# VH-VL binders against Uncharacterized protein C28H8.2: the designs that were tried, part 4

Target 1, 141 residues: Uncharacterized protein C28H8.2, of Caenorhabditis elegans (q09243)
Amino acid sequence: ANFISDPRSMFPKMVRTKNAFHFLQYFMGTFRRMFRNKTEMIEHFNYYDDQVKGTDCHIQEELDFARFKSYFDRYTRTHYNPEIRIIFAIMTKDSSHMTVEFHVTSQSWFGFEDHFHMIIRAVNDENVGWGVRYLSMAFNC
Short names: E, the ipSAE of ESMFold2; O, the ipSAE of OpenDDE; V2, 0.75 times the mean of E and O plus 0.25 times the DockQ between their complexes.

## First folded at step 1 (VH-VL)

Design c2 (framework fv_bepranemab; at its last look DockQ between E and O 0.37; V2 from the best seeds 0.00; counts 0 for: pae E 7.7 > 2)
Fold by ESMFold2, look of step 2:
Structure c2 (fold): chain C 141 residues (1-141), chain A 117 residues (1-117), chain B 112 residues (1-112)
Amino acid sequence: as target 1 above (141 residues)
Amino acid sequence: EVQLQESGPGLVKPSETLSLTCTVSGGSISGYYIAWIRQPPGKGLEWMGTIYTSGSTNYNTAVQSRVTISVDTSKNQFSLKLSSVTAADTAVYYCARVGDYLDFDYWGQGTMVTVSS
Amino acid sequence: DIVMTQTPLSLSVTPGQPASISCRSSQSLLYSDGKTYLEWYLQKPGQSPQLLIYEVSSRFSGVPDRFSGSGSGTDFTLKISRVEAEDVGVYYCMQGTHLPFTFGQGTKLEIK
């Protein structure tokens, strides 16, 4: 199944976790694995809310769920050997929101090592658990 | 359909800096690479360098000391600067998009730059 | 730098007849991911190069079935099963496996 050719409709939603540690472990784990194949990319995007929004400092348009999938589909075609680690994570007192900064490295087909930071805001939904509501890829400008 | 268009001065004096822009229309540049490729008159093609929308670059070692490629995402534009030019830098300059298979799938129509006194 | 050598440097062909262009690289073009980044471009008179074939043998969108690519390692071939007037121009092979990316010197195809 080609990720680009599969409509977002009928995309399965995996039952998430309400545990913050497990969410971060699964988010980073599925992030690394999405570079392997399209099935793993579907698994990674199970942790993004349907209404996710975000930015990249190199584009003016606001990104939504479909545009993030397209962005990472192309990125994983041209990059390999990812590494992702947490720079910081902070949570609201009621454990309902989390902000996390990651540092990401990968190798490019064009002979450079790509380095960037991602900042996510995740929301702990009482019914489904933690999901990414906002994503910014700011420090690679 | 994605369209690329090069622009810049057609004549540059020796020892000065050649400056060109590549404007992309009909599509987003987000997540794509743009390459600069040149062709001296009557000769073959030479890859000069590639840039990702993040600003990350890789240059041909033959020109890397003199070349700078940059991006302005707000204008959907990429720029090439080549310093200390000589007659050997006279060529048609192309920008091209790198497609999903490490292929140059869309090319601009090219712009001729002559280095002469 | 990887040298890409094309033969012949020019050829003249009767319309409707086949044509074949060889491209040899100075090193293997097999990349560590198991793919071979060998491409063919056509530059028609007065135009920019246009992609014909990627990954040795895959036709780019809109390229007629009469174009085919083959080869492995260091030896590659572009074939045109039936040459048409619109096929005239200079054909370039290009390797994207090693930096810097390099092109062959070109093969000019003319109609006899």
Scores: ipSAE 0.028, ipTM 0.657, lowest interface PAE 7.7, mean pLDDT 85
Fold by OpenDDE, look of step 2:
Structure c2 (fold): chain C 141 residues (1-141), chain A 117 residues (1-117), chain B 112 residues (1-112)
Amino acid sequence: as target 1 above (141 residues)
Amino acid sequence: EVQLQESGPGLVKPSETLSLTCTVSGGSISGYYIAWIRQPPGKGLEWMGTIYTSGSTNYNTAVQSRVTISVDTSKNQFSLKLSSVTAADTAVYYCARVGDYLDFDYWGQGTMVTVSS
Amino acid sequence: DIVMTQTPLSLSVTPGQPASISCRSSQSLLYSDGKTYLEWYLQKPGQSPQLLIYEVSSRFSGVPDRFSGSGSGTDFTLKISRVEAEDVGVYYCMQGTHLPFTFGQGTKLEIK
């Protein structure tokens, strides 16, 4: 993972007292904001407090924050009607770490449905709060 | 600078499958579309299809039943397969990147494919 | 499919003189996002097509300002204010608004 760029510039830090649900909501809200006026973003939340097997979609590429941002800048320019689904969210017992897998679907400007999976790993810092530590994407799922 | 390069057999027999690869270098393919465009000798340009890095595709209906476009993000490669080829499929085949303005901003050098027995 | 019609199909121009190519689409190229996806490409002899103009009038990076695009709806024009030897080739208009994307027949530009 590339930590040169602070992911919290894209996903602002949250107060550590907020629970995982609020973090996920804030994340999804940030994602929604990226689409700006591009119609409605549908949210689905699936949270698990124990280890759960993810989708059969394997993460194929790890992205640094800059690359991730660039991807989404282009994505939001060429896609409409996004739907972001939380496939699973797992938090450690001490609430210090969280792993979340998203499934994002949207309509391409070409008119066909596009989709990808994204996994984030977030850490809850006592001083800073929640922040994204790891970003990866899966294509051809 | 982004560069695209087509590769594959220059000769294909009738009824067989044409298979080409487009290799992208000098930049990430993430978040981009790649299009395949062909040009018969001495003729104009025909868009065949487009693929997104996620694997989503759209095809020209003229070749949809015979064409398959795929992507291998790990190799920065895109593939074109055209089945049941005939002499009409003889052409220079180009891959091109779809830019931020949905234009074909970068093209490969093209690869000539001749369909002949 | 959208039919793109270019005129003329061939053009012979004295260096330093202007050139103009017309492109007409069989229906409006205005997309729902408010943009018009009309591009101009130049294919020089023995080379791949290269982008000149996108979204009707925007010059691609590195394209000289002697190239300009204009138009709206179904009628578009590419103009070269002062034709140079390096401008020789076949010019194509292309619509990227409607599937399938389609090109004009091409306009061959030669130097007198």
Scores: ipSAE 0.039, ipTM 0.715, lowest interface PAE 3.6, mean pLDDT 82
Fold by ESMFold2-Fast, scan of step 1:
Structure c2 (fold): chain C 141 residues (1-141), chain A 117 residues (1-117), chain B 112 residues (1-112)
Amino acid sequence: as target 1 above (141 residues)
Amino acid sequence: EVQLQESGPGLVKPSETLSLTCTVSGGSISGYYIAWIRQPPGKGLEWMGTIYTSGSTNYNTAVQSRVTISVDTSKNQFSLKLSSVTAADTAVYYCARVGDYLDFDYWGQGTMVTVSS
Amino acid sequence: DIVMTQTPLSLSVTPGQPASISCRSSQSLLYSDGKTYLEWYLQKPGQSPQLLIYEVSSRFSGVPDRFSGSGSGTDFTLKISRVEAEDVGVYYCMQGTHLPFTFGQGTKLEIK
C-alpha cells in the first residue's frame, strides 16, 4: 500500500521553470498542498532531480529519490496544517545554483506540533529548469 | 523486512519503575512513529503512547502520569518507563510501527512483564 | 474515550464456511480529512497481533482476498468468505481517528 509499490511511483522528468522566484513559489505551494492531495505530492516531486541525494540526521547513509518519496508519503498521511518558511535563500550570481533553508511546522494527528529544518540545494538545468539535487532534514538533532 | 524487538526485566517489584527497550532493525525509523501497546494475560490490547523520531510524544490519559517514552536514534532504540507499578501493570508489552493510516503495521514479538514481590 | 464494541465475543465455524465479525464505535470515526481510521488485527495463539485491514476496507500487504472490511460512521464489519485453519485466533478492531487509540474487546474464532 506504500506509494513506492505503486507502478505510477515512477516519476518522469518534466520541464520546470528557469525562474528562481517561480521555482520557490511552486515548490512551497506544492509542499503545502501535498498534505491534502496525493496528486499535488506527485507534482511536488516534479521539482526534484531524479538523482537527488540527501541526509536525515537520524540516518547514517545517504537517501535517494525513492526514499524521499516514501518519507513524504508517510509524513503527509500523519500530519496536517503545514507551514513552510524560508530562513535564508542564496543564489549564485549566474543563477545556476541556489541554497535554501526552510523551517517546516505541522500538526501531528497525535495532537502535538512537529517541526524540522530542511535545506535544499537546487541547480538550474538549461533544458528543464530548477531542480533539487540535495535535500537535508533535521528533526531535533 | 522491518523487525522490532522488545527487551525487559521480566519481573518488577510493586512501586518500582518498569523499563523496556524496543530495538528496530531491517529498516529506517526516520519518518515513523513507534507505539507501545500492552496486553494483560487473557485480556485485550491497550495503547500506551506513541513517539516520533523528533522526541515528540503522546500518551494514553489512563497512564499519562506514570509513563515516559524516549528515543535514541543513534541506536535505533525506543524506551518505555512506567513508574509506580502495581499488579495491574502485569502484561505483555509490545512496540509497533505506526503506518500511513495510523495503523500498527509491524509489531515486535512482545515481552512479558510480571509485577510481583 | 471512544468505546469499541465487538460482536460476537466468540465464533466457531466449519472450514470453508464464512465468518462475520461486527465492530461498533461510540462515536463516528469519520475524521475531518474525509477518512475513517478503522483497522482490523488478528492475533494468532502465542503470537503478536498482525494488521489485516486498514482504513475500513484496505487489505494490508500479503493478506488473502478472502478477508474484507466494510462499514462507515459507527458500524463496521470484517468478513472472511471461506475460513481456513490458519485463521484461528482473536480478532480486534481499532480506531485511530481520536486519541486515545482504542481497541475492541476481541472476537475469538475457532474451527469446529
Scores: ipSAE 0.013, ipTM 0.658, lowest interface PAE 8.2, mean pLDDT 85
ESMFold2 (binder alone), look of step 2: mean pLDDT 92; pTM 0.942

Design c3 (framework fv_bepranemab)
Fold by ESMFold2-Fast, scan of step 1:
Structure c3 (fold): chain C 141 residues (1-141), chain A 118 residues (1-118), chain B 112 residues (1-112)
Amino acid sequence: as target 1 above (141 residues)
Amino acid sequence: EVQLQESGPGLVKPSETLSLTCTVSGGSISDYYIAWIRQPPGKGLEWMGTIYHSGSTNYNTAVQSRVTISVDTSKNQFSLKLSSVTAADTAVYYCARDSYGTLYFDYWGQGTMVTVSS
Amino acid sequence: DIVMTQTPLSLSVTPGQPASISCRSSQSLLHSDGYTYLEWYLQKPGQSPQLLIYEVSNRFSGVPDRFSGSGSGTDFTLKISRVEAEDVGVYYCMQSIQFPWTFGQGTKLEIK
């Protein structure tokens, strides 16, 4: 095989799972690990559909995936030791849709604890598996 | 707890092929990838190559023509083959885990000593 | 290949005193993704290497807070605020920004 100088380019694009419990396990696990480095963050972003939309309570316009990636890229540089817990979860009987609310805590490099709520709506695509279609973040609102 | 364990011959003759195995326990092989790193007696660490769970490999240019790393997911094992060995290949050989793209080695095997002599 | 140079190659420290190890890379370790790919490992006598610090300044799980990493670009430092007997061994810096991955030559830390 040809030599690849950038280790990032060798990582395969991770396929998503059709199992709801595995999806939540992987989503939360990769969320915790994305604070380690950008490679782990790319793994977490694999669980989002490329057309994902959402909101942040302090921003008036709807956010797209590029803006969420920029946001998390910045956030993970200023915080460490994340904890993520499920507050609420509901799934359709046919396992086609789920909505999950998370409570997230992390430590700021500036010496304080930060926490917020995050809501996802995920869809189980027949061909590719579970992916986040909507993400909402609430920081003190 | 994840454990890595190297195994292979303690002595290899010059010009032969060195074969080492790394066995992974306590975790699925699909959750991480493995590097081989060696250390000649009294010297520093040298990265030999890495294999990802997909089978993709990359090798140190110093040994690229002689080294092959492979994975057997059914046995949860990784292997290193190094051909045409010389006394310069005498070293402790480690396998080390990189947790799926972190690009740092969070767990290491105990190492296995390989001596190349006739 | 990126060359990693450590200074000093050896140091002896009285228990409770601080220690500092420098690592210099022949090229910047700052990736276009905004991260700097520099790690520190400790190899205690007769043991396998263990991860101490990743991405310049992040302490790996279980690593005591007396260890700290700093630096940017090509110049990096590992500091131990108060050296303990268990800290004896050889310290290696490593770059993971590009293949081949390369280590510094190692710094041996001994107790006086």
Scores: ipSAE 0.013, ipTM 0.531, lowest interface PAE 8.1, mean pLDDT 82

Design c4 (framework fv_bepranemab)
Fold by ESMFold2-Fast, scan of step 1:
Structure c4 (fold): chain C 141 residues (1-141), chain A 118 residues (1-118), chain B 112 residues (1-112)
Amino acid sequence: as target 1 above (141 residues)
Amino acid sequence: EVQLQESGPGLVKPSETLSLTCTVSGDSISSYYIAWIRQPPGKGLEWMGTIFYSGSTNYNTAVQSRVTISVDTSKNQFSLKLSSVTAADTAVYYCAKDRIFGEYFDYWGQGTMVTVSS
Amino acid sequence: DIVMTQTPLSLSVTPGQPASISCRSSQSLVHSDGNTYLEWYLQKPGQSPQLLIYEISNRFSGVPDRFSGSGSGTDFTLKISRVEAEDVGVYYCMQATQLPHTFGQGTKLEIK
């Protein structure tokens, strides 16, 4: 039996940072689209940055778009189903933080429950894959 | 409940600019993708372009030099302008919401008929 | 541009009989993210198109289970297990894997 009945309860800090959680859901949808147009990818990352600027939740560290674009362009050149990862570090109002990781190739079996599983997977330095440390965004809420 | 409604003049003269508006109601448009799709009488569907809420656009190369799609977030409106129209641009024009997680058109407007004639 | 070809262009079906529509793409619809962005739309007479199937085989909300999609790569099929009167209209496949988005030419379904 699985005792987790509400995926939002699996990341209590994110529940307090509702704006960051909603931002992450839309970011994942945008990330799915990024793989069909590299130029559009950069523009949509800038859009999601703008979405948090008027809220209680502010980006503490911005995604390095130039480094991400370079990595993405190189990675997609292999002509197979690419996997890239993005790590978020989220600072909450109580001065704690949490980290979340998700990766794109698992998006293909994405359902609502699978979506939240991907978002709430916390990682430390030992669990990151190669290239992952280039791609981070931090939120201050 | 999300609703899309197209509006604009039903008749446009050759060489003029066709201007249409799509009004979105029933939801916030933050993070919306809106596409414009047309259908000439008795023919199939042609995608013209898509705009993201931020203003980023993608256009069909067949019409790219003549088409401009824009967004006015304060009015929840998206607009299509097509310049230098000819009789070949006579069609029903639809706006449709592109699903951010699935890139499919889940909500469509009613469509508006545009006739290009002198 | 990816060319989408539907067969047949029209079919007439006795009520309760099955119908099958084929869609073929000029190149693979598998995107670099591993997903295949093939969709099916129905346009009933005098109405706007409506989504039936997305990503090859996923039925959209409210679509009856008599509709099913299948296929891979460049060859896709929409099946209706038992055609009903409300199924009359023009069916379109669409690819969203590569810009520009392109539609098949349409298949008109009529009841005998």
Scores: ipSAE 0.000, ipTM 0.511, lowest interface PAE 15.6, mean pLDDT 68

Design c5 (framework fv_bepranemab; at its last look DockQ between E and O 0.04; V2 from the best seeds 0.00; counts 0 for: pae E 9.4 > 2, placed apart)
Fold by ESMFold2-Fast, scan of step 1:
Structure c5 (fold): chain C 141 residues (1-141), chain A 119 residues (1-119), chain B 112 residues (1-112)
Amino acid sequence: as target 1 above (141 residues)
Amino acid sequence: EVQLQESGPGLVKPSETLSLTCTVSGGSFSGYYIAWIRQPPGKGLEWMGTISYSGSTNYNTAVQSRVTISVDTSKNQFSLKLSSVTAADTAVYYCARSPYYDILTFDYWGQGTMVTVSS
Amino acid sequence: DIVMTQTPLSLSVTPGQPASISCRSSQSLEHSDGKTYLEWYLQKPGQSPQLLIYEVSKRFSGVPDRFSGSGSGTDFTLKISRVEAEDVGVYYCMQGIYLPLTFGQGTKLEIK
């Protein structure tokens, strides 16, 4: 889902926000909701750059957007009741780059409570607003 | 390549506690669930329980009162303790892994360790 | 507990001939997410079990295309289009949707 955070925005309605606070609220909100259904998952992926790259500490190869989509597609089908919390968030003085670490918990169908850390590096693109350029997944690493 | 290897005492007396260890090598195991599955000689497979790297466990109700599975992340080891053993607990014990994003597949198994319960 | 029943318990096949193994569950293995959590494992003599098929019909990495899985609800089939010597062993189906996880009793495949 693309939002406009300010009614005076010059951006089209289907563009990501340039407001860092709203980006974090939308990112976390859609992350929680993507465990419900595929439409909500597609909305969460609106907050990722098409060229996003990243790592999973258990996968040697660098992950791309397609690999993240398949990863979350599988994970969200076997888990529910996600909780996501910010450990830290730091933004450059010019509001162009942001690094955020999240702590995530969720429950598996088998009754496990899974924990993992997720680090994003987001860039505030001039034309489209904040988007995740890098995502690191650390499931108990 | 990631490898799982079980180790155990080989022989345990009735009423004692059986202790087994599964050692993971060749890569990080923190993104995996580890299951213990046993096989009595000449018989089929029985799931005993599964543990996550964070220490969350699920046990087969048939052994739940006697079984404890634990993890030592500093040693890359998972352990199974089974108390009050009887001859019915004689089996090959396997550890097997499943990725945390797809916990329903046992994609890699250890070689198994034979445990005999007798006096 | 979900009961998994395999048929036959043993079969002997001449090399190159097809083989078929049935697995039936005491209740549906279809989840509301649209997936069916049925897997097939092969245990070769003296070896650990290995994953062949997951989600009813998807071959695990490296599994030859002569192996195929099919089925829905409570009735599942594993087929080998042409049996090779390396296919000898015991085949197990498993349901991964309900705790406790349960396996079929196994089907032993032998070469004549």
Scores: ipSAE 0.023, ipTM 0.648, lowest interface PAE 6.9, mean pLDDT 84
Fold by ESMFold2, look of step 5:
Structure c5 (fold): chain C 141 residues (1-141), chain A 119 residues (1-119), chain B 112 residues (1-112)
Amino acid sequence: as target 1 above (141 residues)
Amino acid sequence: EVQLQESGPGLVKPSETLSLTCTVSGGSFSGYYIAWIRQPPGKGLEWMGTISYSGSTNYNTAVQSRVTISVDTSKNQFSLKLSSVTAADTAVYYCARSPYYDILTFDYWGQGTMVTVSS
Amino acid sequence: DIVMTQTPLSLSVTPGQPASISCRSSQSLEHSDGKTYLEWYLQKPGQSPQLLIYEVSKRFSGVPDRFSGSGSGTDFTLKISRVEAEDVGVYYCMQGIYLPLTFGQGTKLEIK
């Protein structure tokens, strides 16, 4: 069957890049789109290393890839109209690591505006390109 | 503002390889796909294939065995190679942009370059 | 491949009068996400194609509001409420839900 069950699959899958500016544009773009459907969420998580670790201020345990994916799956079911912008971004001299803080806003049930800060640490793999290795979330902390 | 420009030889001999380049200039090229679409003289449009910035491709099955689309990110250039050409491959060749994260359409097109397959 | 069939293949229209172009697909273009991936392009004489309409009825930036699209399933229509001299050229529909992506054969619009 040539039917495209997910409309994003009609084009080649967008994969990682070694360009820092392009990585940030793709990361933010796919972040906004993951609120639309499961396929866009899968595309966003293509930018996370399988070994990603991190924290959330309301969760005691260190979070992993599966826990982050589950968290965002639940979050996107209750929130819409996302906006994401960079607060700061810094990169090591050798351009192999970056740390970026984002401010995220979205609307929840009844149109209330929610917001949080998200800090990523990304690593530029020589073969694959930029990927998120750490994620820290500060939702209403 | 984004601009696309096709370039390459206007004449190619039968059985040889057609080689074209699409140069993207102006604004940021990030977050786009580039497609090659051709139009034989006086006829309609045929999608040949699409490439992402990272080099992933989809091809039209009608030309899949003969077509290669590639990218040189250092030059913002996309190439089309079509092997074993015949007179049926005579056409104007366009490159076109599709946004990755917005609408799934070809929103910018190059001017096109005519390629004639003749001895 | 999905066959996109346009009618008529040629139109001759008095300036200021409406024009209507039909596009039929060999299969439904409706998607389970609630969208229909049907586009219209205009190729003016000596120029490359330009996007007019996407998702059946959404007008691309800078396209005059005299252009409108409608339809569902397999049957789609592009309408020009008042044809102007600058509207001459060949109109193509395109489907974006089945690979390979396919275009209609084109409809040439001329002024009488």
Scores: ipSAE 0.007, ipTM 0.569, lowest interface PAE 9.4, mean pLDDT 83
Fold by OpenDDE, look of step 5:
Structure c5 (fold): chain C 141 residues (1-141), chain A 119 residues (1-119), chain B 112 residues (1-112)
Amino acid sequence: as target 1 above (141 residues)
Amino acid sequence: EVQLQESGPGLVKPSETLSLTCTVSGGSFSGYYIAWIRQPPGKGLEWMGTISYSGSTNYNTAVQSRVTISVDTSKNQFSLKLSSVTAADTAVYYCARSPYYDILTFDYWGQGTMVTVSS
Amino acid sequence: DIVMTQTPLSLSVTPGQPASISCRSSQSLEHSDGKTYLEWYLQKPGQSPQLLIYEVSKRFSGVPDRFSGSGSGTDFTLKISRVEAEDVGVYYCMQGIYLPLTFGQGTKLEIK
């Protein structure tokens, strides 16, 4: 389960802040750096006093961080020209929780255009700051 | 645990189309590629083609003109169609999964299904 | 197409003794990411192939440590330190970096 995983295994510890946008930028930056080529980033952030809002893509499967990292390390080494979009981002009124959906498009080693959605749920810890608590991916969206 | 299962007719007449289905169940990751690999009796392994989760395909040029691989995401099924079959197409047909995109490592294989081409 | 050549094509080994299989590719299997994409599969009698080694030397989950892979560029070796009865079958090397994907001819391992 992702809830017992240390987000620092994938992402460095965040500085204590209630600014979710900085966390999103940090996350996307980390994501971008994993790709060998430059990444086009399109960001869309919406604030809602609601923890749950539907996504445009069905969540296919929940992933643990270790498995995701192993998969994504290989993915980013074999894919090029990524485009990363924040499709949806919602944060609670107290800035304690956030859900974000990313859409990633890239070209594979063999020349195929691949894409997937990644959904993260982040929690703002008062002592540690923002961290990923939940991670899932969806394909063929 | 991820499981793959091939299904289809075990006998096909010459010049007809061989049609197989690979059903995928279980697993902890849905973003994968599926390959079809066949093995004639007493022979080695031959890669036929690969399809990505998005439906993009690569085929072995040896069968490209006759092979079609497709996906039905709603059923978690992948299909292989091989037209104009001859006795040379008699083989055990496997579907196999790669947990990584593009550069393939087949970590899960179906049990295989024998297809005989005969009159 | 990349040609994968295995030697020997057959091997008879006394239980407890080591075994070695060679695989040669017609061109380098090294990717620009620094990894080499050579894999070993075992097909036990009456079964489907199963993954043993990937990226030259990484053991797949559940594979005993008596199996090891080595090599670079175009020359690769699979070694079994102590052959057991359950190791009987046909071993295949495979390159998974260039299309079409290609396998070696297979090496049949038998117990004496």
Scores: ipSAE 0.547, ipTM 0.826, lowest interface PAE 1.1, mean pLDDT 84
ESMFold2, look of step 2: ipSAE 0.005; ipTM 0.585
ESMFold2 (binder alone), look of step 2: mean pLDDT 91; pTM 0.934
OpenDDE, look of step 2: ipSAE 0.514; ipTM 0.825
ESMFold2 (binder alone), look of step 5: mean pLDDT 90; pTM 0.934

Design c6 (framework fv_bepranemab)
Fold by ESMFold2-Fast, scan of step 1:
Structure c6 (fold): chain C 141 residues (1-141), chain A 119 residues (1-119), chain B 112 residues (1-112)
Amino acid sequence: as target 1 above (141 residues)
Amino acid sequence: EVQLQESGPGLVKPSETLSLTCTVSGGSISTYYIAWIRQPPGKGLEWMGTIYDSGSTNYNTAVQSRVTISVDTSKNQFSLKLSSVTAADTAVYYCARVSEWLDYAMDVWGQGTMVTVSS
Amino acid sequence: DIVMTQTPLSLSVTPGQPASISCRSSQSLLHSDGRTYLEWYLQKPGQSPQLLIYAVSNRFSGVPDRFSGSGSGTDFTLKISRVEAEDVGVYYCMQSTELPYTFGQGTKLEIK
């Protein structure tokens, strides 16, 4: 779900193309650089692509990381050149903030190997653990 | 898969400028962060500097006055220039990709190119 | 400059036995952004360095789970639970918390 405090309204314009993922990859890099230096406050940021409801596979809230990783591993092996849309939550909370990063090699995306790497980091709370309460998606086919 | 390949003269005379090139294949160069690392024979690794996608650079203070790292997107290449070389600059030189996705670790390395500074 | 000190400088291990390498920094590697930028690299004989561990404890893609990293502040450890012949080489820790970025002097691992 989109929220009115979202500073990154340009995301929806890219989400309907295969280029949307490359744009998100670059954009996540920008968030990562700001996060490293703590020079910018990462406010509440949620993005959800409701258009996925029109497909046989739906993006849903409250993702379990292990199921998500398992699904993506299977999906990329069965779908050549997949178009993936993500929902992420990047927010600062009392005592913690978290980011979820996708890493997809651009060559493997359209080539002979499909590899996805998901990295979850807890910056201000080392004991937050691996939860996906901040990643509000699951692929459900 | 992204690959990096260093190339250079092999032998450089004292007081001259060493010029090395790192050629990138298998990806778009415009968003890459590239570090240069050297290793003198029988010794450990030394970071020389890093260039970021903005064109900004950070250099090791030990070589800061002599080193320049640059990028040429039209040639798909990064370059290292080290001026006023001495025998202490004899080393294998590596270029490596710095990944912001991996907390700025270096995930892809070139093969390295040996540079000997001798008369 | 932050000085990185590795111990031991060399070790010989029987295949299947564990190995442990220590890395100490002259000052804390905790960055003001809350992250610790400590990596481990392996250089096999005649080859380029390769990334094993980043951000203290995160295993790089394709690195076997017998490798693990741990530590905080100024004390860091790389452990190999069961050493194999392919693990031979020189191991380096590196910090990128503060400029200039610095490597440890290296630890040579050999098989008995």
Scores: ipSAE 0.000, ipTM 0.504, lowest interface PAE 17.9, mean pLDDT 66

